# Designs tried in a protein design chat: VH-VL binders against Coenzyme F420H(2) oxidase (fprA). Part 18

Target 1, 148 residues: Coenzyme F420H(2) oxidase (fprA), of Methanobrevibacter arboriphilus (b1a7s3r263to410)
Amino acid sequence: VTIVYDTMHYSTQKMAHEIAEGIMAEGYDVEMFFLHEDERSEIVKSILDSKAIAIGAPTINDEPYPSIGDLMYYLKGLRFERTGIKRKAVTFGSMGGKGGTPASLGKDLGEYGFDVVDTCEVYYVPDEEENKACFKLGQKLVEEAKKI
Short names: E, the ipSAE of ESMFold2; O, the ipSAE of ESMFold2 at other seeds; V2, 0.75 times the mean of E and O plus 0.25 times the DockQ between their complexes.

## First folded at step 9 (VH-VL; framework fv_ponezumab)

Design g3 (from f4 with heavy chain Y102W; at its last look DockQ between E and O 0.89; V2 from the best seeds 0.00; counts 0 for: pae O 2.3 > 2)
Fold by ESMFold2 at other seeds, look of step 9:
Structure g3 (fold): chain C 148 residues (1-148), chain A 118 residues (1-118), chain B 112 residues (1-112)
Amino acid sequence: as target 1 above (148 residues)
Amino acid sequence: QVQLVQSGAEVKKPGASVKVSCKASGYTFTHYYIHWVRQAPGQGLEWMGRINPSSGSTRYAPRLQDRVTMTRDTSTSTVYMELSSLRSEDTAVYYCARFGYWGSFDYWGQGTTVTVSS
Amino acid sequence: DVVMTQSPLSLPVTLGQPASISCKSSQSLVYSDGNTYLNWFQQRPGQSPRRLIYKVSNLDSGVPDRFSGSGSGTDFTLKISRVEAEDVGVYYCMQGTHRPYTFGQGTRLEIK
């Protein structure tokens, strides 16, 4: 399973870690990618090799950061619906205002050929209950991916 | 408690290689990048490269790219840095550091002194 | 590569007096997310570096409030309001915005 996020901020990175812990608890390996550190070609290769992905970004003035937008545009061009595999996806993120980035990313991924199973959005920093929700989101992603 | 424990000091001759280990504990090893930074005697800090422990992907400083190799073993939560074709100017303390929140190194190993002498 | 230039390189200070260290970058350190990833590290004699300040002005856990950071764009400053004996060591700025990450030359702070 491939997890991609686009910020150095604590909140989104913490959510990514909790989702990864949920996946690992089900006995599966996770490749984690931070857009600032990793090359897009490595990220896309990992996505193509995976049955399931998680994509996260915080919301800033109702816009994703440019880096995640660049990845999303690239994924659009790959036309995953042509592969014959309906990869599972979740989206996640934190907000400081009205939010909506996870839902927007999920809508785009669905259009690109992914089966978006769920989304998770938190206000500022995840609390204990929200951490548990992210963990369960990772477990749910694996459960759905097994159906392929 | 996050801890990075490095292997002991090494003395090498020019032309040899050195492999320094960095064992992580107190956190999920695959969640955080590990970087290597060195410090020659009386000099500043020089970034050498980093490894993504989840994928094994690496990136090296261009000045060292032809001589440095970083690997990891997820079963032992250990990162390795190997520097080949050693020269006297490679004499330094080598640190591993965890790339944490806020785009910065939040935990550092104790350092490994590598001395290259004839 | 982004060049980080510190000033002064040597800073003798009288106990109880303020100290100020400048750090200048050859490029803007504003990242695509709007944040500036300029960090300050302290290295006491014989020890590993430790993080003092992240994101220009945020004190790391356990760092005394006599330390402060400021600046924007390409110009940054670390200040110590009242130098104590435990503050001796070398101070480095570091940018985390551009690959490869780069450090300033270091500023050696010593008590006169």
Scores: ipSAE 0.499, ipTM 0.818, lowest interface PAE 2.3, mean pLDDT 85
Fold by ESMFold2, look of step 9:
Structure g3 (fold): chain C 148 residues (1-148), chain A 118 residues (1-118), chain B 112 residues (1-112)
Amino acid sequence: as target 1 above (148 residues)
Amino acid sequence: QVQLVQSGAEVKKPGASVKVSCKASGYTFTHYYIHWVRQAPGQGLEWMGRINPSSGSTRYAPRLQDRVTMTRDTSTSTVYMELSSLRSEDTAVYYCARFGYWGSFDYWGQGTTVTVSS
Amino acid sequence: DVVMTQSPLSLPVTLGQPASISCKSSQSLVYSDGNTYLNWFQQRPGQSPRRLIYKVSNLDSGVPDRFSGSGSGTDFTLKISRVEAEDVGVYYCMQGTHRPYTFGQGTRLEIK
């Protein structure tokens, strides 16, 4: 499973880690990518080799970070909707005002050919229950991916 | 408790290679990038490169790219840095560091002294 | 590469007196999320570097409140309000906004 996020901030990074822990608790390896550090070609390769992905970013002025937008545009061009496999996806992120980035990313991924099984958005910093929800989101992603 | 424990000091001849290990504990190894930074005697810090432990992906400082290789072993939570074709100017303390929250190095190894005889 | 320039390079200070270290970057350190990833590290003699301050002004856990950071854009300052004997060492600024990450050349703080 491939997890991609674009933030140096604690909140979204913590969510990514909790989702990864949920996936690993089910016995699966995770490749994690931070868009500031990793090359897009390696991220896309990992996504192409995966049946499940998680994509996260916080909201900036009610829009995703530019780096996430670049990745999403690239995924659009790969025409996943034309493949024989409908990969599973979740989206996640934190917000400081008006939210909606996870839902917007999920809508776009659905149009690109992914089966978006859930989203998770928290206000600023995830609390203990929100951390547990992210963990369970990782488990749910694996459960859905097994159906492929 | 997060710890990065490095292998012991090494003495090498010019032209040889050195491989330094960095064993991580107290956290999920694949969640955090590991960077390598070196410090020549009496000098400042020089970034050498980093590895993404989840994928094995690396990026190296251009000045060292032809001589440095970083690898990891997820089963032992260990990263390795190998520097080849050693020169006297490679004499330094080599540190591994975890790239943590807030876009910064939050934990450092104890350092490994590598001495290259001129 | 972003060049980080510290001054002074050597800073002898009398115990109990304040100390101030300047760090300038060759480019703005403001990241796309609006945060500035300017960090300060302390390296005591014979030890590994230790993070003191992240994001310009936030003290890391266990760092005494006599340390403070300030600045914006390309100009940053680390201050120690009252220098203690344990503060001896080399102080580095580091930017985490641009790849590759880069360090200042260091400021050696000594008790005179």
Scores: ipSAE 0.529, ipTM 0.827, lowest interface PAE 2.1, mean pLDDT 86
ESMFold2 (binder alone), look of step 9: mean pLDDT 92; pTM 0.907

Design g4 (from f4 with heavy chain R63Q, light chain D33Y; at its last look DockQ between E and O 0.88; V2 from the best seeds 0.00; counts 0 for: pae O 2.3 > 2)
Fold by ESMFold2, look of step 9:
Formats: C-alpha cells, sequence, structure tokens
Structure g4 (fold): chain C 148 residues (1-148), chain A 118 residues (1-118), chain B 112 residues (1-112)
C-alpha cells in the first residue's frame, strides 16, 4: 500500500501515520511518501505496484490540493481504468477553514479509475477519535483491496 | 523513548570505505526519514543525504553522490551510511537524524567519529 | 546550493543579557502552503545538535521560552531574551526547502 501526503505542520502527516498503522495491523507493508521529500517518479512507481493507495493534503484558502496537482495530473494520464484491476483508494486531509480537499481528490481518483472507498477530513489537529478513525480507514482500505 | 544509536568510532586509511549504522527505537521506523549530517573537526554541519525507510529511496548531496550509499534494514530498524574512497578531509563526526513531524530534525544520534589518516 | 550566512560567527555575551543571531539565505525558503523550512539547532560542547526552532518561529518541545525565532523569505533571527550559562555552544540555522539542505556556518555563543 502506498501513502502520499503533504502537510503544513503535522496534522496530515499524523493522519498518514495512523492510516499506515491500520494497514500494518492487517499485516501489510506500506510505502509512505512526503511530497516535499520524495520525487513524483518514485511515488508513481509505488502506486503502479500497489493495489491500494491513500492520498492526503491539507486545504488552503478553499483551494484543494495545490501541492499535489502534478501527481494528480500524471495519474490522470496513466489511464488506470484500462489496467484490468480497479485499485482501491482513500483520501484524507486536515483543514483550517473550509474543507473539501479529500472529497475533491476522491472525485478525481474515481475519474482516473480508482475505487474510492472512503475519505477522512479533520479540523486542524486530529483528536483521539479522529486518530482511531484514520486507523480504521487503513484497515478498511486493506479489507477492500483483498477483494481484488 | 525515541533513540538513534550509532555504531562506534572508526579509523581508516585513505582509499578505504566506512559503513556507519544507526539503529532506531521508540517509534515506527518506516514513518520517518533518516538524514545523515557530518561535522569535520572545528567545522560546521554538512548535510550528506537521506533515506526513506519505507521505500528505501535515497537522495544524496551532489558533492558526495558518487561515494555515498545509504541503505536500511526494516527488520532491525537500522539505517546504514557507507562512504567510499575515503580522503583525509572525510575525517568528521557523522550523525544520523530523524526527520520529524515539523519538517526538520527532532532527534539525533550520538555521532560516530571517523578518522581518515595515513 | 542555497548559501546560509550567519552573523555574528562569535558572540560573547554577559549573563542575563539578550543575544541575537542573524541568518540570511541566498534564496527564498518558502515552500508549498507557505511553509518555510528554516530551522535553528543548538550544539552544546561535546554533544549532538539539538533542534530549538522549526519552521522559523516554532519552539521545539523542552526548549526554554526565552528563545524565539522570527523572519521571513530570506532573513531570519534567533533571539535569547536572557542568556544563561547553559546556553553556551554553537547555534546553526538550516534550510530544508531546497536540496541539498544547507547549514549556516554556526555562531559560537560564549559567556564573557
Amino acid sequence: as target 1 above (148 residues)
Amino acid sequence: QVQLVQSGAEVKKPGASVKVSCKASGYTFTHYYIHWVRQAPGQGLEWMGRINPSSGSTRYAPQLQDRVTMTRDTSTSTVYMELSSLRSEDTAVYYCARFGYYGSFDYWGQGTTVTVSS
Amino acid sequence: DVVMTQSPLSLPVTLGQPASISCKSSQSLVYSYGNTYLNWFQQRPGQSPRRLIYKVSNLDSGVPDRFSGSGSGTDFTLKISRVEAEDVGVYYCMQGTHRPYTFGQGTRLEIK
């Protein structure tokens, strides 16, 4: 499973970690990518080798996912609907005002050929219940991916 | 308790290689990048590169790229940095550091002294 | 490479007095979402570096609140409101926005 995120502070990173913990609790490996640190080519390679992905970014000024637009454009061009399997996806993010980035990412991924299983969005910093929801989201992603 | 424990001091001849280990504990190893930073005697800090432990992906400082290799072993939560074709100017203390939640180094190893002399 | 220039390089200070260290970058350190990856580290004699400040002005856990960071773009400052004996050491700024990551030359803080 491949997790890709960007973050302003630690909120989206913490969500990514909790999702990863949920996936690992089900016995599966995770490759995790922070957009500031990793190259798009490595991220795409990991996605191509995965049955399931999680993509997250914070919302800024009511604009969804500006920092991952290059990645999303590349995924659009790969025509995943033509690959013979429908990879599973979740989206996640944090917000400090109007949200909507996870939903917008989910719509795009659906158009690109992914089966978007769920989304998770939190206000500012995830609390304990929101951390548990992210953990469960990781477990759900694996459960859905097993159906492939 | 987050800890990064590095291997012991090394003395090497010019032209040799050195491999320094950095064992992580107290956190999920694959969640955080590990960076390497060195400090020559009486000098400042120099970034060497980093590894993504979840994927094994690496990036190196351009001046070291042809001589440095970073690897990891997820089963032992350990990162390795190997520097080849050693020169006397590679004499330094080598640190591993965790790339933390706030986009910078929150925990550092104790340092490994590498001395390169003829 | 982004050049990080610190001044002064040597900073003798009287106990209880303020101290200020400047760090200037050769390029803007602003990344996506307005993130500015400018960091400050303290290295006490014989010890590993320790993070003091991340993202310009955020104090790391366990760092005394007499430390503060400020600045934007290319100009940054670390301040100590009242220098204590345990503040002796070398202070480094570091940029994490551009690769390779680079450090300032260090500022040695000493008690007069």
Scores: ipSAE 0.518, ipTM 0.823, lowest interface PAE 2.2, mean pLDDT 85
Fold by ESMFold2 at other seeds, look of step 9:
Structure g4 (fold): chain C 148 residues (1-148), chain A 118 residues (1-118), chain B 112 residues (1-112)
Amino acid sequence: as target 1 above (148 residues)
Amino acid sequence: QVQLVQSGAEVKKPGASVKVSCKASGYTFTHYYIHWVRQAPGQGLEWMGRINPSSGSTRYAPQLQDRVTMTRDTSTSTVYMELSSLRSEDTAVYYCARFGYYGSFDYWGQGTTVTVSS
Amino acid sequence: DVVMTQSPLSLPVTLGQPASISCKSSQSLVYSYGNTYLNWFQQRPGQSPRRLIYKVSNLDSGVPDRFSGSGSGTDFTLKISRVEAEDVGVYYCMQGTHRPYTFGQGTRLEIK
């Protein structure tokens, strides 16, 4: 399973870690990528080798995809709907204002050929219940991927 | 209790290699990048590179790329930095550091002194 | 490589007086979402570096509130409102926006 995220504070990073813990609790390994730190080519290679992905970014007031746009553009060009497998996906993120980045990412991934099984969005910093929701999201992602 | 514990001091001759270990504890090892920073005597800090423990992916400072290799062992929660073709200007204290929340180094190892002398 | 230039390189300060350290980058340090990965570290004699400030102005846990950071783009400042004896050491700015990550030359703070 491949997790890709960008973050303004620790919020989206914390969500990514909780999703990863949920996946690992089901017995699966996770490759995690922080968009600032890792190269697009390595991230795409990991996605191509995975049956399940999680993509996250925070929402800013005006622009839901500022730092992941290059990745999403590249995924669009790969035409995943034409592969023999419809990979499972979840989206996640934090908001400080309007929100909606997870839903927008999910819509785009669906158009690119992924089966988006759920989304998770929190206000600013995830609380204890929101951390549990992210953990469960990781478990759900694996559960859905097993149904392929 | 996040802790990074490095291997002990090394004395090497020019042309040799050194491999410094950094053992992590108190957190999920694969969640955080580990970076390496060195400090020559009387000098400032120099970033050497980093490793993504979940994937094993590395990125190195361009001036060191030909001589540095970083690896990790997830079963022991340990990262390694190997520097080859040592020369006197490689004499330094070598630190590992965790790339934590807020995108910055929140925990540092105690440092490993590497001395290159003939 | 992004060059980080600190001034002064040596800063003798009278105990209890304010101190200010400048850090300039050769390129803008603004990244995605307006993130600016400019950090300040303190290295006391004989110790590993310690993070003081991350993302320009955010004080790390356990750092006294007499420390503050400011700036934007390419021009950044670390201030100590009143210097105490324990503040002796070398202060580094570091940019984490561009690879390779780079540090300033360091500013040695000493009590007069």
Scores: ipSAE 0.489, ipTM 0.806, lowest interface PAE 2.3, mean pLDDT 85
ESMFold2 (binder alone), look of step 9: mean pLDDT 92; pTM 0.891

Design g5 (from f4 with heavy chain Y101W; at its last look DockQ between E and O 0.96; V2 from the best seeds 0.00; counts 0 for: pae E 2.3 > 2)
Fold by ESMFold2, look of step 9:
Structure g5 (fold): chain C 148 residues (1-148), chain A 118 residues (1-118), chain B 112 residues (1-112)
Amino acid sequence: as target 1 above (148 residues)
Amino acid sequence: QVQLVQSGAEVKKPGASVKVSCKASGYTFTHYYIHWVRQAPGQGLEWMGRINPSSGSTRYAPRLQDRVTMTRDTSTSTVYMELSSLRSEDTAVYYCARFGWYGSFDYWGQGTTVTVSS
Amino acid sequence: DVVMTQSPLSLPVTLGQPASISCKSSQSLVYSDGNTYLNWFQQRPGQSPRRLIYKVSNLDSGVPDRFSGSGSGTDFTLKISRVEAEDVGVYYCMQGTHRPYTFGQGTRLEIK
């Protein structure tokens, strides 16, 4: 399973880690990618080799971060709907205002050929229950991926 | 409790190689990048490169890229940095550091002194 | 690469007096999220670096409140309100906004 996130901040990164812990609790390896650090080609290779992905970014000024948009544009061009496998996906992020980035990313991934299982968005900083929800989201993603 | 424990001091001759280990504990190894930073005697900090322990992918400082190799072993939560074709100017303390929250290194290893002398 | 310039490079200080270290970057350190990823590290003699401050002004855990950070854009300052003997060492600024991450040259703080 491949997790990609674009945030320097605690909130969305913590969500990514909790999702990863949920996946690993089910016995699966996770490759984690921070868009600020990793090469896009390595991220895309990991996604192509995965049955499930999680993509996260916070909402700022009601829009996704530019680098996550760049990745999404690249994924659009790969035409995943034509691979014959409908990979599972979740989206996640934190917000300080209107929000909506996870839902927007989910809509786009659906158009690109992914089965978007769920989305998760928290206000500012995830609390204890929201951390547990992210952990369970990772477990749910694995459960859905097993159906392939 | 987060710890980065590095291997012991090394004395090497010019032209040799050195491999320094950095064992992580107290956190999920694959969640955080590990960077290597070195410090020559009396000088400042020089970034050498980093490894993504979940994927094994690396990025090196251009000045060192032909001589440095970073690897990891997820089963032992250990990162390795190997520097080849050693020169006297490679004499330094070598640190591993965890890239954590807020675009910064939140935990550092104790350092490994590498001395290159003829 | 973003050049980080510290001044002074050597800072002799009298115990109990304030100290101030400047750090200037060759580019704005404001990231796309509106935050500024400017960090300060302390390296005591014979020890590994320790993070003091992240995001310009936030003290890391266990850092005494006599340390403070300020600044914006390209100009940043680390202050020690009352220097103690344990503060002897080298102080580095570092930017985490642009790849590759870069450090200032260091400021050696010494007791007069």
Scores: ipSAE 0.524, ipTM 0.829, lowest interface PAE 2.3, mean pLDDT 86
Fold by ESMFold2 at other seeds, look of step 9:
Structure g5 (fold): chain C 148 residues (1-148), chain A 118 residues (1-118), chain B 112 residues (1-112)
Amino acid sequence: as target 1 above (148 residues)
Amino acid sequence: QVQLVQSGAEVKKPGASVKVSCKASGYTFTHYYIHWVRQAPGQGLEWMGRINPSSGSTRYAPRLQDRVTMTRDTSTSTVYMELSSLRSEDTAVYYCARFGWYGSFDYWGQGTTVTVSS
Amino acid sequence: DVVMTQSPLSLPVTLGQPASISCKSSQSLVYSDGNTYLNWFQQRPGQSPRRLIYKVSNLDSGVPDRFSGSGSGTDFTLKISRVEAEDVGVYYCMQGTHRPYTFGQGTRLEIK
């Protein structure tokens, strides 16, 4: 399973870690990519090799991070709807205002050929219940991916 | 709680290689990048490169990229930095550091002294 | 690569007096999220570096509140309101906004 996120802040990175812990608790390996650090080609290769992905970014000033936009644009061009595999996906993120980045990313991924099974958005910093929800989201993603 | 423990001091001759280990504990190893930074005697800090422990992907400083190799073993939560074709100018303390919250190195290993002498 | 320039490189200081260290970057350190990822590290004699300050002005846990950070864009300052003997060492600024991450040359703080 491939997790891609972009944030230097605590919140979205913490969500990514909790989702990863949920996946790993089910006995599966996770490749995690931080868009600030990793190259897009490596990330896309991992996505192509995966049946399940999680994509996350915070909403900044009511807009998604630019680097996530670059990735999404690239994924659109690959036309995943033409593959023989309907990959499972979740989206996640934190917000400081209106929010909506996870829903927007989810809509885009659906149009690109992914089966988006859930989204998760928190205000500022996830609390203990929200951390548990992210953990369970990772478990759910694996459960849905096994159906492929 | 979080701890990075490095292997012991090394004395090497020019032209040899050295491999330094950095064992992580107290956190989920694959969640954080590990960077390597070195410090020649009496000098400042020089970034050498980093590894993504979840994927094994690496990026190296251009000045060193033809001589440095970084690897990891997820079963032991350990990263390795190998520097080949050693020169006297490679004499330094080598640190591993975790790239953590807020775009910063939040935990550092104790350092490994590598001495290159003829 | 972003060049980080510290001043002074050597800072002798009298116990109990304030100290100030400047750090300038060759490019703005403001990231796309509006935050500035400028960090300060302390390296005591014979020890590994230790993070003091992240995001310009936030003290890391366990750092005494006599330390403070300020600045914006390309100009940053670390201050110690009242220097104590344990503050002897080398101080580095570091930017985390641009790859590769880069450090200043270091400022050696000594008791005179």
Scores: ipSAE 0.534, ipTM 0.830, lowest interface PAE 2.1, mean pLDDT 86
ESMFold2 (binder alone), look of step 9: mean pLDDT 93; pTM 0.915

Design g6 (from f4 with heavy chain F99M; at its last look DockQ between E and O 0.96; V2 from the best seeds 0.00; counts 0 for: pae O 2.1 > 2)
Fold by ESMFold2, look of step 9:
Structure g6 (fold): chain C 148 residues (1-148), chain A 118 residues (1-118), chain B 112 residues (1-112)
Amino acid sequence: as target 1 above (148 residues)
Amino acid sequence: QVQLVQSGAEVKKPGASVKVSCKASGYTFTHYYIHWVRQAPGQGLEWMGRINPSSGSTRYAPRLQDRVTMTRDTSTSTVYMELSSLRSEDTAVYYCARMGYYGSFDYWGQGTTVTVSS
Amino acid sequence: DVVMTQSPLSLPVTLGQPASISCKSSQSLVYSDGNTYLNWFQQRPGQSPRRLIYKVSNLDSGVPDRFSGSGSGTDFTLKISRVEAEDVGVYYCMQGTHRPYTFGQGTRLEIK
């Protein structure tokens, strides 16, 4: 499973970690990518080798995911609907205002050929219940990916 | 309690190589990048590179790219930094550091002194 | 690469008096998320560096409140309101907004 995020902030990174813990609890390996640190070619290769992905970004100034937009544009061009595999996906992120980034990312991924099974969005910093929800999201992602 | 414990001091001849280990504990090893930073005697801090423990991918400082290799072993929660073709100017204390939240190094190893002398 | 310039490089100070260290970057450190990833580290004699401040002004856990950070864009300041004997060491600023990460040259704080 491939997890991709782009924020240096606590909230979205914490969510990525909790999703990863849920996946690992089911006995599966996770490759984690921070878009600011890792090269796009490595990330795309990991996605192509994976049955499941999680993509996260915060909402900035009530706008969706400017930091993820380059990756999403690239994924659009790869035409995943033609690969013969309907990869599973989840989206996640934090918000300080109206939110909506996970839903917007999910809609785009669906159009790109992914089966988006759920989303998770939190206000500022995840509390204990929201951390548990992210953990369960990781477990759900694995559960859905096993159907492939 | 997060800890990074490095291997012991080394004395090397010019032209040799050195491999320093950094064992992580107290957190999920694959969740955080590990960076290497060195400090020559009486000098400031120099970033050497980093490794993504989940994927094994690396990025190195361009000045060191030809001589540095970083690897990890997820089964022992350990990263390694190897510097080859050692020169006297490579004499330094070598630190591993965890990239925490907020784009900053929140935990540092104790340092490993590498002395290169003929 | 982003150049981080500290001043002064040597800072002798009297116990109990304030100290101030400047750090200037060659590029804006404001990231696309609106945050500024400017960090301060302290290295006491014979020890590993220790994070003092992240995101310009946030004190790390266990850092005394006599330390403070301020600044924006390209100009940043670390202040110690009352210097104590344990504050002796070298202070580094570091930017985490751009890759590769870069450090200032360091400021050596000594008691005079």
Scores: ipSAE 0.564, ipTM 0.839, lowest interface PAE 2.0, mean pLDDT 87
Fold by ESMFold2 at other seeds, look of step 9:
Parts: sequence; C-alpha cells; structure tokens
Structure g6 (fold): chain C 148 residues (1-148), chain A 118 residues (1-118), chain B 112 residues (1-112)
Amino acid sequence: as target 1 above (148 residues)
Amino acid sequence: QVQLVQSGAEVKKPGASVKVSCKASGYTFTHYYIHWVRQAPGQGLEWMGRINPSSGSTRYAPRLQDRVTMTRDTSTSTVYMELSSLRSEDTAVYYCARMGYYGSFDYWGQGTTVTVSS
Amino acid sequence: DVVMTQSPLSLPVTLGQPASISCKSSQSLVYSDGNTYLNWFQQRPGQSPRRLIYKVSNLDSGVPDRFSGSGSGTDFTLKISRVEAEDVGVYYCMQGTHRPYTFGQGTRLEIK
C-alpha cells in the first residue's frame, strides 16, 4: 500500500501515520511518501505497483497544496482506467477553514480510475477519536483491496 | 523515548570504505526519514543525504553521490551510511538525524568519529 | 542550493548580558502554506546538535524561555535575553523550506 502526503505540519502527517499503522496491523507493508522529500517518479512507480493508495493534503485558503496538484495532474495523464485494475483509494487531510480537499481529491481519483472507498478530514489537529478513525481507515483500505 | 544510537568510532586508510550504523528506537521506524550530517574538525555542519525507511529510496548531496550509499533494515530499525573511496577530507563526526515535523531535525544520534589517515 | 549566512561568526558575551545572532538566506524561506521553516540548533562543546527553535519562533520542549527567535522572509534573529554559562557553544540556523536542507556557518558563543 502506498501512502502519499504533503504537509510541513503535524496534522496531516499524523493522519498518514495512523492510516499506516492500521494497514500494518493487517500485516501489509506500507511505502510512505512525503511530496516535499520524495521524487514524483518514485511515488508514481509505487502507486503503479500497489492495489491501494492513500492520498492526503491539508487545505490552504480552501485549496489543496500546489505540490499535490502536480501529482494529481500527472496521475490523470497515466490513464489508470486502462490498467484493468480498479485500485482502491482513500483521501485524507486537515483543514483550518472550509476544507474539502479530501473530497475533491477523491472525486479526481475516481475520474482517474480509482475506487475511492472513503475520505477523512479533520479540523486543525486530529483528536484521539479521529486518530482511531484514521487507524480504522487503514484497516478498511486493506479490507477493500483484498477484494481485487 | 526516541533514541538514535550510532556505531563506534572508526579509523580508515585513504581509499577504504566506512559503514556507519544508526539504530532507531522509541517510535515507528518507517514513519520518519533519516538524514546524515557530518562535521569536519573545526567546521560547520554538512548535509550528506537522507533515506526514506519505508521505501528504501535515497537522495544524496550531489558532491557525495558517487561515493555515498544509504540503506536500511526494517527488521532491526537500523539505517546505514557507507562512504567509499575515503579521503583525508572525509575525517569528520557523522550524525544521523530524524526528520520530524516542520522541516526540522528533532532527534540526533550521538555521532560517529571517522578518521582517515595514512 | 539556498545559502544561509550567519553573523557574527564569533560572539563573546559577558554573563547575564543579551546576545543576538543574525541569519540571512539567499532565498525566501516562506513555503507554499504561508509558513517559514527556519530552525535554530545549539551544539554544546562535545555534544550533538540540539534543536532550539523551529518555524522561526517556536521553542522546542525543554528550551529555556530566555531564547527567542524572530524574523521573516530572508532575515532571522536568535536572541538570548540573559546569557548563562550553559549557553556556551555553536549556534546554527537551518532552512527546511527548500531542498537540500542547508545550514548557516555557525556562531560560536563564548563567555568573556
């Protein structure tokens, strides 16, 4: 399973970590990619090798981070609908205002050929219940991916 | 508590290689990047590169990329930095550091002194 | 690469007096999220570096409140309101906004 996130702060990174913990609890490996650190090509390679992905970014001024937009544009061009596998996906992120980035990313991924099984958005910082929800989201992603 | 524990000091001849280990504990190893920073005697800090322990992918400082290799072993929560074709200029203390939040190194290893001499 | 320039490089200070260290970057350190990822580290004699400040002005846990950070864009300052004997060491600024991460040359703080 491939997790991709962009943030310099705690919230979205913590959500990514909790999702990863849920996946690993089910016995699966996770490759985690921070867009600020990792090359787009290595991220896309990992996605192509995965049946399940999680993509996260916080909302800035009611828009996603620019770097996640670059990745999404690249994924659009790869035509995942042609691969014969409908990969499972979740989206996640934190917000400080209106939010909506996880839903927007999910809509885009659906158009790119992914089966978006859930989204998770938190206000500012995830609390204990939201951390547990992210953990369970990782487990759900694996459960859905096993159906492929 | 988060700890990064490095292997012991090494003395090498020019042209040899050195491999320094950095064992992580107190957190989920694959969640955080590990960077390597070195400090020559009387000099400042020089970033060498980093490894993504979840994927094994690496990025190196361009002036070192032909001589440095970073690897990891997820079963032992350990990263390794190997520097080959050693020169006297490589004499330094080598640190591993964890990339935490906010684009900053929040935990550092104790350092490993590598001395390159004829 | 982003060049980080510190001044002064050597800073002798009388105990109990303030100290101020400047750090300037060759490029803006404002990230796409509007935040500035400028960090300060302290390296005491014989020790590994220790983070003091992240994101310009936020003190790390266990750092005394006599330390403060300020600045914006390309110009940053670390201040110690009253220097104590334990503050002897080398101070580095580091930028985390651009790759590769880069450090200033260091400022050696000494007690007169």
Scores: ipSAE 0.540, ipTM 0.841, lowest interface PAE 2.1, mean pLDDT 87
ESMFold2 (binder alone), look of step 9: mean pLDDT 93; pTM 0.918
ESMFold2, look of step 10: ipSAE 0.549; ipTM 0.836
ESMFold2 (binder alone), look of step 10: mean pLDDT 93; pTM 0.927
ESMFold2 at other seeds, look of step 10: ipSAE 0.534; ipTM 0.840

